# VHH binders against UV-B-induced protein At3g17800, chloroplastic: the designs that were tried, part 4

Target 1, 346 residues: UV-B-induced protein At3g17800, chloroplastic, of Arabidopsis thaliana (Mouse-ear cress) (q9lvj0)
Amino acid sequence: ASSASNDASSGSSPKPIAPLQLQSPAGQFLSQILVSHPHLVPAAVEQQLEQLQTDRDSQGQNKDSASVPGTDIVLYRRIAELKENERRRTLEEILYALVVQKFMEANVSLVPSVSPSSDPSGRVDTWPTKVEKLERLHSPEMYEMIHNHLALILGSRMGDLNSVAQISKLRVGQVYAASVMYGYFLKRVDQRFQLEKTMKILPGGSDESKTSVEQAEGTATYQAAVSSHPEVGAFAGGVSAKGFGSEIKPSRLRSYVMSFDAETLQRYATIRSREAVGIIEKHTEALFGKPEIVITPEGTVDSSKDEQIKISFGGMKRLVLEAVTFGSFLWDVESHVDARYHFVLN

## First folded at step 1 (VHH)

Design g1 (framework vhh_gefurulimab)
Fold by ESMFold2-Fast, scan of step 1:
Structure g1 (fold): chain B 346 residues (1-346), chain A 121 residues (1-121)
Amino acid sequence: as target 1 above (346 residues)
Amino acid sequence: EVQLVESGGGLVKPGGSLRLSCAASGRTFSSYAAAWFRQAPGKEREFVSAISWGGSTTYADSVKGRFTISRDNAKNSLYLQMNSLRAEDTAVYYCAADRYLSTYYDEYDYWGQGTLVTVSS
């Protein structure tokens, strides 16, 4: 009809199923399937991965021809770099579509954006705060670690989820991204734990038989790993029960993680593929917006441009549980994709 | 485990250009905030430029319009393009990065060893 009608029609568009909008041809195709026929997403992904593998193999064959005298090697290298970047973007969006599909299967809606509502309260947490489905998606051992992670973030506010606070948007975004990375780490550890438990080859036998001495030795090893590799400590969520009273509880998976040597812990704490790293960054940016930070000449952060958001502690719990679950699903789908299209691993 | 290695320093004439590079040993550098600092002999360390993990940039007034900070996440590298160099730009230039979580601590966690830039006739 008219431009005014087009404007009105645009305003009536369906609610997005995820904060990041996919832009590659494969991503757009998968986005359509997620809305219309979500049960067909796995089959569509298999087809897209086969196409990517064929294209990569064709590039390898074409690369051999560049060794012929008189071939423009510089031009070929530039074209190869652009194609590699295009394939990486496509793989990122395939991973994202698979994560979104897992949320749909779990009957959990992703938060579409963290922005002030039109409501006079100005609160950002207008999404459902029921977390029971998110909590049930994890093994009991993994959830013990997630509970401790929540207690670290919320503290005593775990008992007052209806209270509203004004919190730095940048800080909430950072907690969200860190929680995604933590969920990825926890799922990787939990998969190994569950396998060794089923095969009856857990270190030291039954987790329930572990003594305070074994826990103390594990803590010492973990402290050495954290001292040598501080980033490992951030991902492992090494929280002391003594430091936070009854809020932080001992966990089977924590004891298992503390049995790792420094090398194994560092490896597990690392995001395996650059595509997974890219998706964590893009998803967080789509959810919270690009961060605006200013560094003073003294090297301190200028918070004058930082947006304060109003959010309940229940809303914070919901965001953190979603983030951990996103990371958990990302590990699963990355492993699934790697079996069909081999990533360049970190 | 993350280590930062600077390169590209050298002797340049006034008005010249130089490109500094900083390579991170890990594949998670794209999740970090990063910055360039400099220190001339007998002076305190001075902020030059910073880039957030989301790509937002900021510059010291003394270098604004002349220097450009950029990051290549695929190559896990940080760059500083320096144009219209002046004698007062002579300093050891340091690359610095924060862990994503260390942004809460208001200090940079990782530092390179520095690369010397000398601007003289």
Scores: ipSAE 0.000, ipTM 0.153, lowest interface PAE 15.8, mean pLDDT 73

Design g10 (framework vhh_gefurulimab)
Fold by ESMFold2-Fast, scan of step 1:
Structure g10 (fold): chain B 346 residues (1-346), chain A 120 residues (1-120)
Amino acid sequence: as target 1 above (346 residues)
Amino acid sequence: EVQLVESGGGLVKPGGSLRLSCAASGFTFSRYAAAWFRQAPGKEREFVSAIDSGGHTTYADSVKGRFTISRDNAKNSLYLQMNSLRAEDTAVYYCAKDFYRSLIYGMDVWGQGTLVTVSS
């Protein structure tokens, strides 16, 4: 037992660079490089990917042993499963470290946790609200869609960012996760749009057909992209349906998305890798905490014990912009890693 | 050494045909989408055609019905069969590798180009 060590640590809580703590050997190494030598992160990632490739190649050379009946095959399958889980965790933490590095390059600090402050107000949004930096990271076309997403979430409250609401922590976490997925989708679409624009192969004349029908269809496309899971979407009962239309503006990227066939739209709206899905889940859980679900003696789920948090609409805007940017960066780093170590299967 | 090398360019008369080849080396060609681009003198580079790792093809409207893209993964090669050539098809033709298995127009490796001239 070390009282002196415990005493020394009890009064000091330095801000982490990100909410998720990396635990794998590769993750711990990359976390150290992020703090000490951020410029070496790309080289460190290449080393870790080479190690994963070497491990995969050596596994491909494995032969079945002369097996004892049943037990040898079961043991081999269990070892393969453990190695796959280790590979997945390592890739998740490589993706996470690369996303964190992109935020550092942008000079934007990630929110470390959503928890009540020690301030008399009890507000969770004591983090810096440097939204201008987050807004400038996106193309003008992509930001048009991000603005519409913010208008969908905040409605008329876009004009009153200093007002404070008391809202379900679970609901805010769901909005954050949906916004990460939306940012991933938007970046994927925007990357294609920007390249086609440069190559002069965009569907011509799309800017001339700004109609209420296209605005309504853009809203439907947005809903399709955000609501791949029915429980993850806009605030239920918190905003009016009228709010969706009154704040939503015409968008070039929305018109472009409307040119997609149904199969292409569904493909773009889907998170490509299990590792990316895993990192979205782990990041959100690290930021908001595990949902507290209590089963009553009557056998019902007691969601009424969900924590209520006090947050300003400016704080909500900051969280949503961070989430969209996180998803945007996740698309970039997933594509980068998959090009070097092929892992995207679903 | 990751590299793409084009061949098969030349002088052809209007209405003629030409087949371009692109040899890939230093990477597993079968894993990536690949494309043909062209650049005429004094103009920017334009997309011509692409083929993904699964064999799905995409064509620019200006070449649809006249050009056919194909790949041979066993030979690490990409091809462009050009039929019914027009003066407007005169350009340096480049093959390119997408950094992904499906076409997302993120070309990370480019060939040196091969000149195609269509004139009488």
Scores: ipSAE 0.000, ipTM 0.149, lowest interface PAE 16.5, mean pLDDT 76

Design g11 (framework vhh_gefurulimab)
Fold by ESMFold2-Fast, scan of step 1:
Structure g11 (fold): chain B 346 residues (1-346), chain A 122 residues (1-122)
Amino acid sequence: as target 1 above (346 residues)
Amino acid sequence: EVQLVESGGGLVKPGGSLRLSCAASGRTFSNYDAAWFRQAPGKEREFVSAISRGGSTTYADSVKGRFTISRDNAKNSLYLQMNSLRAEDTAVYYCAAHYTFGLVEWEGYDYWGQGTLVTVSS
């Protein structure tokens, strides 16, 4: 029945596999493969990256030709700008297709949109709220950090996931975007941790979590590091991380992060490519819509029309876990693509 | 960009009521999400309530139904109406503001007041 929040999907009108609709030629091609043969997406991506490389090589030759007297340099510059925009869009959509394919491999459906349902409750969380698969996709060390992140966002509401709240759509979107960036950061840190653990070169050996005094001190140090680096603090999402210390549990990965110097922590907290930033922005916008912020003729911001949405805390938990997982996958696919078509500027 | 000053704290008997105020400096308070936090002696700072720039509210389970958060953007003020106070509500209460605008610009700063003491005792 269409009035139930989580009715079984109708076979007569299949839902989109992801909130962002891919529009470039490469994106449309990859979208077709995601629907028909998702396991072939990596091979299709290889083909698209080879095409991008060929196009890049051809641009180099055309640049040389444009240097010849009599060539319209204004036209050349315009074409170069259009090709750069096309390249960026194509890379963004390749990254997106690979992230979507990873969700499909994990048998997790992406939330298609955060909009009021057609049911009489007006709730936005009509998608399945089961999170067990999302929780199992991460290393135990990474999930300890994800649990703490959820505790910072939900607080004591972790104990009542069926409660429904009216929350700013803009705020939920901000928490989602922050959680994507946090997942990217955590995956990057976790990969380094797992490598050093395997090589037996972790700082302080295998005994980092040995004492409760060390763990308590480590929690304080992590909070201080977050305070010293606002960009890292922004990944915490929610109202403020500082108020939820009692919900924060000791974790191995947190102790590892506290061993970082300020420069290393800032570097790891930064999204490496403009394309990855672009995908975070486009995905969040496709999911939540453009912020309803009206700029008055006087240049001031009018937030009086901020949309309030009705969502359960279980729905919030589902969105946050999806966001963290999206960021985790984004780190993986960005690294994969950069290894084949070098586009990251670090 | 904004300075926060809390007021209204004091001694109150169990079951009593108290209204906390937070005054923000400048004309930009309407662009901030705002919240109340509290810290009891020997405990970590904990979330109490939050209100978005659009007026959406959230509450900690321990205060839900007893406390009401509100804002008056024309007066650059945030309020916390505290009813049915308990000994467990004894804490220093902090006003906080968070500014975030867009995905690239969401390095919002945590602006905090100095705190106001609330003591619930006979």
Scores: ipSAE 0.000, ipTM 0.133, lowest interface PAE 15.0, mean pLDDT 75

Design g2 (framework vhh_gefurulimab)
Fold by ESMFold2-Fast, scan of step 1:
Structure g2 (fold): chain B 346 residues (1-346), chain A 122 residues (1-122)
Amino acid sequence: as target 1 above (346 residues)
Amino acid sequence: EVQLVESGGGLVKPGGSLRLSCAASGFTFSDYAAAWFRQAPGKEREFVSAITSGGYTTYADSVKGRFTISRDNAKNSLYLQMNSLRAEDTAVYYCAAEPYWGSLRYESFDYWGQGTLVTVSS
């Protein structure tokens, strides 16, 4: 189970393009196209979505037939469940392939795994630490929020990116997952902001309206958004609150989010589809591994297999920027796929 | 019928341990994120811990390092291992579930249990 990562790091096998291995027939097909002909992935996805729609329509007709007296309803229900689960997994892997393709188009390599290197330091961050490409993928307004997010996570360490820390692998994974969700939220907000900016209907017309009251309200809105990702606050807690607080800058998107009512903010902070949640979880799990937790009937917790990793703060910045960008791309591809194969429940 | 049923609450001395269980029925538990919330006398309901369908966990600052959340999808069960209990942990503990892990706010959860009382006192 750990040999795949070791094989890739040994240089004997080509490194994977993404940490999650796609298992469905469609996923395996799309994985092959990502490697051989990445420019054909959008066309292949359209074909797979058409096949999923045809299968869904055919399954619907079969369910109708199952209502006929004398039909084995239990057998038809079981087949329907298996088909529905298969379609869900296929859809998850289609979303994942599209996200991976967006990273390839941006000429950004995804981190294949967070595991100790073969060098004597044991560091996990052997990937390139240059983040300029990742930083340029976002609107200036969105990047202002991303910078504040990084400041909350790294604090004063933003000025010391070459320093190495020993951090719980589980904790880093939780920060990564939370950052993916934050990127999804930010992209959704930014899309609305950019649309209203283009239509010239943005609230207010002055860059000078940032009062102390507006800052207080922006802080409350930001805290509400961060409350949806408690692990980000937990990670920041490992760094002095006084250290990161001084690095938070005013942002245009933050002021815009302040115009949202509680219901709108809650909706925007929410991942819309179960499939998107599924790929966030599977991607993070493939990257960091499954946590091992054993609880006996007597209430004993075995945490002896909890792993600490050695990572630079530059490596942490790279992971967080990748995670935010992953979430941003996930919003884009989810919207794209939902327009063609309606699956969003929220 | 959709049900979440908590168990394992009781009276325990400070520094002691308890394990709470939550049994889910009437829905596909493995597809749901699940969480523990608590409500102390005279206070609002507060978040304690959550676990996604894939097993990723998060904790409130007040319980980090002391509480461990876990799930067993084969048994449709959620657990909360509580160690180093304090008087401040005295509350009714609620199990909750939702189809994804996004907001973690109690207003967004689809299903709730009836609660189990935990009392920490000498």
Scores: ipSAE 0.000, ipTM 0.131, lowest interface PAE 17.6, mean pLDDT 75

Design g3 (framework vhh_gefurulimab)
Fold by ESMFold2-Fast, scan of step 1:
Structure g3 (fold): chain B 346 residues (1-346), chain A 122 residues (1-122)
Amino acid sequence: as target 1 above (346 residues)
Amino acid sequence: EVQLVESGGGLVKPGGSLRLSCAASGRTVSNYAAAWFRQAPGKEREFVSAIYWGGDTTYADSVKGRFTISRDNAKNSLYLQMNSLRAEDTAVYYCARGLYDYSLPEYTYDYWGQGTLVTVSS
């Protein structure tokens, strides 16, 4: 059973399961395991992490205390820097493989690329959707914040997901990357919230509803925010402040986050490892391509050269939910790897 | 497009006060997460204070009790009242605005001002 192939032929390349192609030897090996035996990826990762530790320890033991000064020392340091960069790249790809494996376990397909279809419509959102599964992967408290995040991005279009808009590709890519980072933050906070809720030590009590007055005040403030920011409305194809505000829900997790001091909030909002930051950047670039940005002499961003894409609001919702989920999984796998290898943390 | 312009920086003696302002070109600065960051010479940019669309505020421990963040939606302006200034507060102060209702890491803020220099020296 373990010797069975998932390919119709061993020489045929399967459809890409993720937008980023892994290049390191470990990454290529893990990519093959993802296709053939995805349930074995965690075990394969443990093997790769052990190899990385062995290589790191071997470099420490092989410190050349007897080397001649000059060229040999300079060459040794350069090789050590290259090996450090190689280990960082390998760790990035290990994190990526683990995130991809979590999507596979959830039976959710990652969008392979955001590019115009060959169809006459020119739309980019031809992906199969598993929106319900993406929504169910999060705690109810976390999803309250995800819903409000979606409402902020889509506005009143939350109720009209079949409508198509022509939107800046650069802007969509920025929203995607920001949503990944938001998901990472939310998962980290939600894990702490769920632990404190279970232990009955939440700062403001546990699982309490907001008062009617507090809910009304929050909604009014959110409506004012939307009406004061036409850029959000333009991105979403126009937003009604009343309709947008009516979709905002009270958030238990938001109240919990607001109980944090500034230092704790900043720490939780920061991506912990440079490897995780690297993966967010590489994944987003693999999805959207390298952005073509022109800066005007006035220092503003010139979007006139930016590619416009045709996408439904349902397609946008799918991208944002995937991005949040990617960030959520990234926190989980980074914590898992850090326990075994110990990253250099930001 | 959103442009943020800071003002109010300058030279001040230790123990003095300054009020920084951040104005948005044609947009309201304060309806999403808006924040002040600072960067001292030779150091990385650090978080100072944030205000969220709901009006909640947060402060770095180093400035808590001395600095107050506020906004005026009618004037499209964000403010930082700085009291009891110390030499360690010397930095270029940046106004930033994100799309989300929480304090984001520096790299996730969408719009940044050019900065205003605050020098605290005798």
Scores: ipSAE 0.011, ipTM 0.371, lowest interface PAE 9.3, mean pLDDT 74

Design g4 (framework vhh_gefurulimab)
Fold by ESMFold2-Fast, scan of step 1:
Structure g4 (fold): chain B 346 residues (1-346), chain A 121 residues (1-121)
Amino acid sequence: as target 1 above (346 residues)
Amino acid sequence: EVQLVESGGGLVKPGGSLRLSCAASGFTFSTYAAAWFRQAPGKEREFVSAINYGGSTTYADSVKGRFTISRDNAKNSLYLQMNSLRAEDTAVYYCAAKLGFYHVRSDYDYWGQGTLVTVSS
């Protein structure tokens, strides 16, 4: 939807509740409910999921009833692909609406955009930097891992949140997306940890019986999982490990993850649905914009137009905490939707 | 220790087909964007194709409709199916990877050693 008609209105538009604007019929409907009656969003989602399931079942039956075998099979396939793409887009927007509702229930406002302000400072972090609510949304075990993640990104700047740095916008966007995935992973692990803790079946006494081969393989797989965030180290002020210091401490969830076998860790480190992946991409793109890529006539790329942004370390902390929380909520809502409409899982 | 290893290069006649593979190790490949680049003798390295974490693809204009990039996250592998090969496709082909969800055509963090493709009559 274009804002080209603003000259005919009161000259103001409502603040967006989230950076991504939903455009499908279901998405637009859910967006209206989020503003007017947010408590009704779950019920509206149930109705939309039932409609999608009915459409999916009907598509399967329609294939068998194709009118003339061998004629326009290409056209039939194109129509089926279009309908599948529309269904995938609708599921993405349902997931997004549910995540946005969770932020509303937590009384936390999503950052609407990361773009240079028109004020003399040129800073992007003109949004509130209140983080107490975001910090309290996670289990103590999960927050230990989140704190270590922040320490990896900010390094010694954890004690200097008012300082401002000029950083690549592309790199900040990559850190944000990586942090969303990390939050998804951590929530999945934490949910299992809390369940086993309650049932008193945590692996606390029998691990001494593991073979050295099994222990080595588990450690290697854990290293692979943490390698999914290699870019976060670059924000600690260079290539030196001295920026991390004693800020990073052993955590209960880290020890728990190290007890996983290679297959289990690989499964937990993977985003389950294509729709969830799509939402991470679209949300990040809505926040930071699409990267501008210039290709020379020779077919090489020109990186000289990489945009630099001016942001405080407190602003960075706020973005990372929001990203981790977004991922955490995404795991919850994906599980909820999958129970009602079965995704094609990775 | 991050490694990318290309394979599948060889000699092929004009109009022929070839499939390149890239094996990733030492990192969680499924969370990375990956790309193919090539460098012909006496020329600069050029972008060929990229695929992001979600499976969305982008292609250089010179290869659109002829080449197809794909990935298999279960096998930590990246592929390039090359059809209707031309003499000007002769080059060393490189696999590249970076963390991200964007369709980037530059600024890759990890690179393979390359595999030679020769298209000759």
Scores: ipSAE 0.000, ipTM 0.318, lowest interface PAE 12.2, mean pLDDT 76

Design g5 (framework vhh_gefurulimab)
Fold by ESMFold2-Fast, scan of step 1:
Order: sequence, then structure tokens, then C-alpha cells
Structure g5 (fold): chain B 346 residues (1-346), chain A 123 residues (1-123)
Amino acid sequence: as target 1 above (346 residues)
Amino acid sequence: EVQLVESGGGLVKPGGSLRLSCAASGLTFSSYRAAWFRQAPGKEREFVSAISSGGITTYADSVKGRFTISRDNAKNSLYLQMNSLRAEDTAVYYCATDLFAWYGSSEDEYDYWGQGTLVTVSS
């Protein structure tokens, strides 16, 4: 109940800087530095990665020692598993702290939770809805794809951002998670595009007369987006098919993606590390709450318990832009960390 | 080509336990979400449990606390540990996956399905 949630609140603490609370020793240490001395976060991360590497190296030596006669192998295996889980959680929280740091440097506040407000409107979107800073964080080519992604989600409601709708919380959470993964994918593609653009080796010649070809490619890209991320398609299912072409703009990055073979596209559309996937899921759960499935005595799914939230389309746009940006930052920090502590096994 | 093969089904008495396995070929489970669905005779297919690529799990209310979904990345296999089995758990159990990391509870969200394995709970 909303009243029980409000009654449990303390008024003396500042609002959190991010929805996920870090619990590991390294995570708690990095959380303290994010609040007190955010400019020291990169140095603190380097220190934590060095500690993690030292622990991993010593774990490898201890595993070898455990195989000698007279050692309790079962106990050593249990300790090894616990240590592996601790290292994964620590690495997840290092990635999260670095993403939060990037938002802080961009002067963008993360939404702390998606829950009914204590104000009279009952709305979840009490955060600022001005998105100009979020829109400026991306390359022009990447933003063309982000704009099309927003058009697929909001459709004609792009022109009616002040209107409030009552929408499934589960669906909004799925759209958010899908948008994080899309942002990760887009940043990976954009990074390759920018490199090839700088080296002047981009495939094909630009032809300004190919507007109709670009529209046909836009249709294929829409279908690919729905196929790769069904939750985006499910949410966009309320959008009229007749409005599609006029809402989607030509995109340089879309044309570039269409030059990929199926194997390359599948690889780029996949999150590389289990730690990055873990952070996407934990962040989304912290923001929206854990999904709950209820079935009837007859064995059917009971959709009557689907939680509805009141949110403006402007609030929805803000959530999607934050999600895409989170994914973009996650690609950057994953690459940065992997260069120092090799953990990506794709 | 992606293929999923379930095993471990059988006849068990009420209160007993079974462990179902799902082996994948043409796809690595550790990179993608996976789920178990079941279909009892004469009933529609229903959600049982799901696991995301990162290991976050969800369960249908009727099985929560009794069933545990897990994955073994080295063996490219998905498991469902079923404890305290009831007559109502009698069904054909299906393994499902797709190329998406976040877990889903609707069958229309999954592209790849196994053949099913029969679980019968009776005395």
C-alpha cells in the first residue's frame, strides 16, 4: 500500500544519487567517494581493480594448492565459489559506480525510483522532464537513431508530452531495460562508425537522392528493432501503423547497421559480459521493483494484479532517454574496466 | 540452428523431487534469458520460472519456494529443481529461450522452444 510506504519514510536523509544501493565493501567505498569527492572515483576504481586482480591471482594459486594430497578439496571448492561470486558482485558495483559518475559529470540526475508520489496527483514522474542535456550527450548520428527509437515507443504522443496515461509498470520497466540494451548497442555501433568516418573508410557513397531507399531501410530497421527487443514492439503495439513513415527520420547510423552481416549484427546486439547484464537487471529492479507473477488455482496467469502507474508522456520520454544514455555509458565503462581487469569472455 | 532438448521428467510421488535439464545447441545460455513453462492435460500453457542472462530469477506464485531455476554455463544447460511436488504439478515441461537478456513471463516473448518432458506426480 502507498500509505505504508510513505509512513516508513524518514525525512532526514538526502535523496540517493542512484536507485541501486551498493552493498559490497568496494561498492560502499565507491559510494562514499561519489558523494564526497567524485573527482577521485577513477583513482579509487583503479585501486579496487588492483585489489580484485590480486585476489583473483591468489585464488588461482590456492586452487592449485588444494589439489595436493591431504587437503579438504570440498571446503576449498566452496570457498572458491564464494570468492568468484564476491568478485562478480564487486565488478558489477564498480561498473555501476562508473556509470553513476558519468551521469554526475554530465550534470544529469538519475531517477531514484518509479513509484507513486506522495503528492496529490499520484504520479510517478515528479522528476524534471527537460531532456536537452540527455539529448546533447550523443553524437548526431547516434541521436538520429535515439529519435527514431522514441518515435517507435511514443508514436503520435511525441506531440503531446504533457498528457498523463495509466500504464502497466511491468511494461514500462521492460521498455526501460530494452532501451538500456539498445543504448549499449547504439554506442558500440556509433564508436565503430565514428572511427571509420575519421579514417574515411565508411562503406558505400552517400547519395542524397536515395530518400525513398532510406525510408525502405527505415521499415527494415523498425522490424529488426521489434525482433531484437520484443518489449519495445509490445509497447509500440499501441501505435498506428499508418503513422510510421512520417515519424521516422533518415538515419546515417541505420544505413551503416544495414551493411552488417547477420552474424556481426547478432554479436553487436548482445551484451558482452554477465556483469553488464547483471547491472542492467539490478538497476531496473531497483528503479521499478521486482516483477511478481500470480497464477490462479486453474493454472492461468492472473493479469488483474498488473500494477498500473500514472505517468506523463514527457516523463516516459525522460525515462527512455535516461535508459539509452545508461546503456551508452555502460558500454564505455565496461570497455574501460576490461582493459585493466580482463573479464569480458565474449 | 538453435535446438533445446529437455530431460529428467518421470513419475514421482507427492512430496518427492525431480531435477529437469535443458541442453542447448547453436546458442549459449549464459548470454541469454531462459524460462520453464508447463502445460497440464486439457489446460493452457503456463509460466513456471525464468532466469535472466545475469542470473536474476522470477517464479510463478504456485511454485515459489518449491522450485529453483539455475544455469550451468560450462555445460550449456538450464535446470529446474522441483521439490515438494504436488499432483497439480503434473504437466509437460518446456524449456524456452531467445536472444534477449532480460527475463520475461509471457510465452510469446520466447523464440526457441524444446520438445517438452513429461512430469507425472501420483501415487
Scores: ipSAE 0.000, ipTM 0.221, lowest interface PAE 14.5, mean pLDDT 76

Design g6 (framework vhh_gefurulimab)
Fold by ESMFold2-Fast, scan of step 1:
Structure g6 (fold): chain B 346 residues (1-346), chain A 122 residues (1-122)
Amino acid sequence: as target 1 above (346 residues)
Amino acid sequence: EVQLVESGGGLVKPGGSLRLSCAASGRTFSEYAAAWFRQAPGKEREFVSAITYSGSTTYADSVKGRFTISRDNAKNSLYLQMNSLRAEDTAVYYCAASTYYPWTTTYDMDYWGQGTLVTVSS
């Protein structure tokens, strides 16, 4: 904070390491450690989680004492509400700091904001579009699904990465958020797949044979995903999943997902903690800006005045891969924190 | 499924304050996005305020700075704190809930309450 005036003289870039600025005391502390000593973030998180657990235990004791005659019950309830909100915010920022640290370990810079550049082109994608590091962070089985996800979003534009389009900022943000949740889902499924593979209990054994029927079932899953996320279908320009049939490759993980019943699939696709949902919303809003949405009397969104942005398809690929990776890391760090703090899970 | 019941409406003087409550029954309210709408006599229904699962809020320009939406998931309740009330705030206020999640642009309200009347008159 006080070193900001020294940045100009040293030539150091003051660029944020992540789009969301952490504001809680714990978040500010972790943010400083991310910049100065990122290798100490896990230890700092352990300390913050212990403090948070102590605060939660203390609040439990205070609930008992609030029944004492002569105590302002209304005041105690108000304090309890404020402390619950503070704990939720602190947990969200702990999750965020851990995700940011994972990106740093991978030597991948998060896009700091999606906003028009001072560039004569007016493009938003001034970040590097090289994605090899992002592509290598996943298991081969998981990456097969990520490739198919990219094919669904970009279609034939996978061959036109240098081409620039004007696209709704709101729509790009929703594709980003949807891709974060997809990455969370894929990581959860992949972890189960890898465990069953190691234990040699995968459905159908080690059969790697793929049929046209299995391919069709995988395509149906993508159609269902597009239907549950209309913004992804709209971004694809109305092209059906059948239009991507030649781009959609056989996937071991896809075949595994096809073995899930509807309840299991929905459970795996659901974000487990309230804090993780909150961080997905806050991260996306920090990256794209809070959307100025008009809600009609019917309860629908009026998108007729959405801001348009200039972005290359290579920039879109970079955003989608980052989003999927963010979701993957979020599953990992949520599981890590849950083991220590114990979130209330659905 | 969710059933919504509004309460807290009444007669208040201009510049006064009023707090509306919406009680939900059925599934846990915390799994839904929620909103307040209003309808004045002889006019169409209009959006007032919305709150997402994580607590992110949106307000109509006409109420921004005066109204505050909040939720208490433990009590399955939604609130609207209305300050600096004006005659033009007179309307039947409706509570609404949606299966909206952060990964969709759709804020389609699936469930609606019966409404509670707010009259702002000197």
Scores: ipSAE 0.013, ipTM 0.440, lowest interface PAE 7.8, mean pLDDT 76

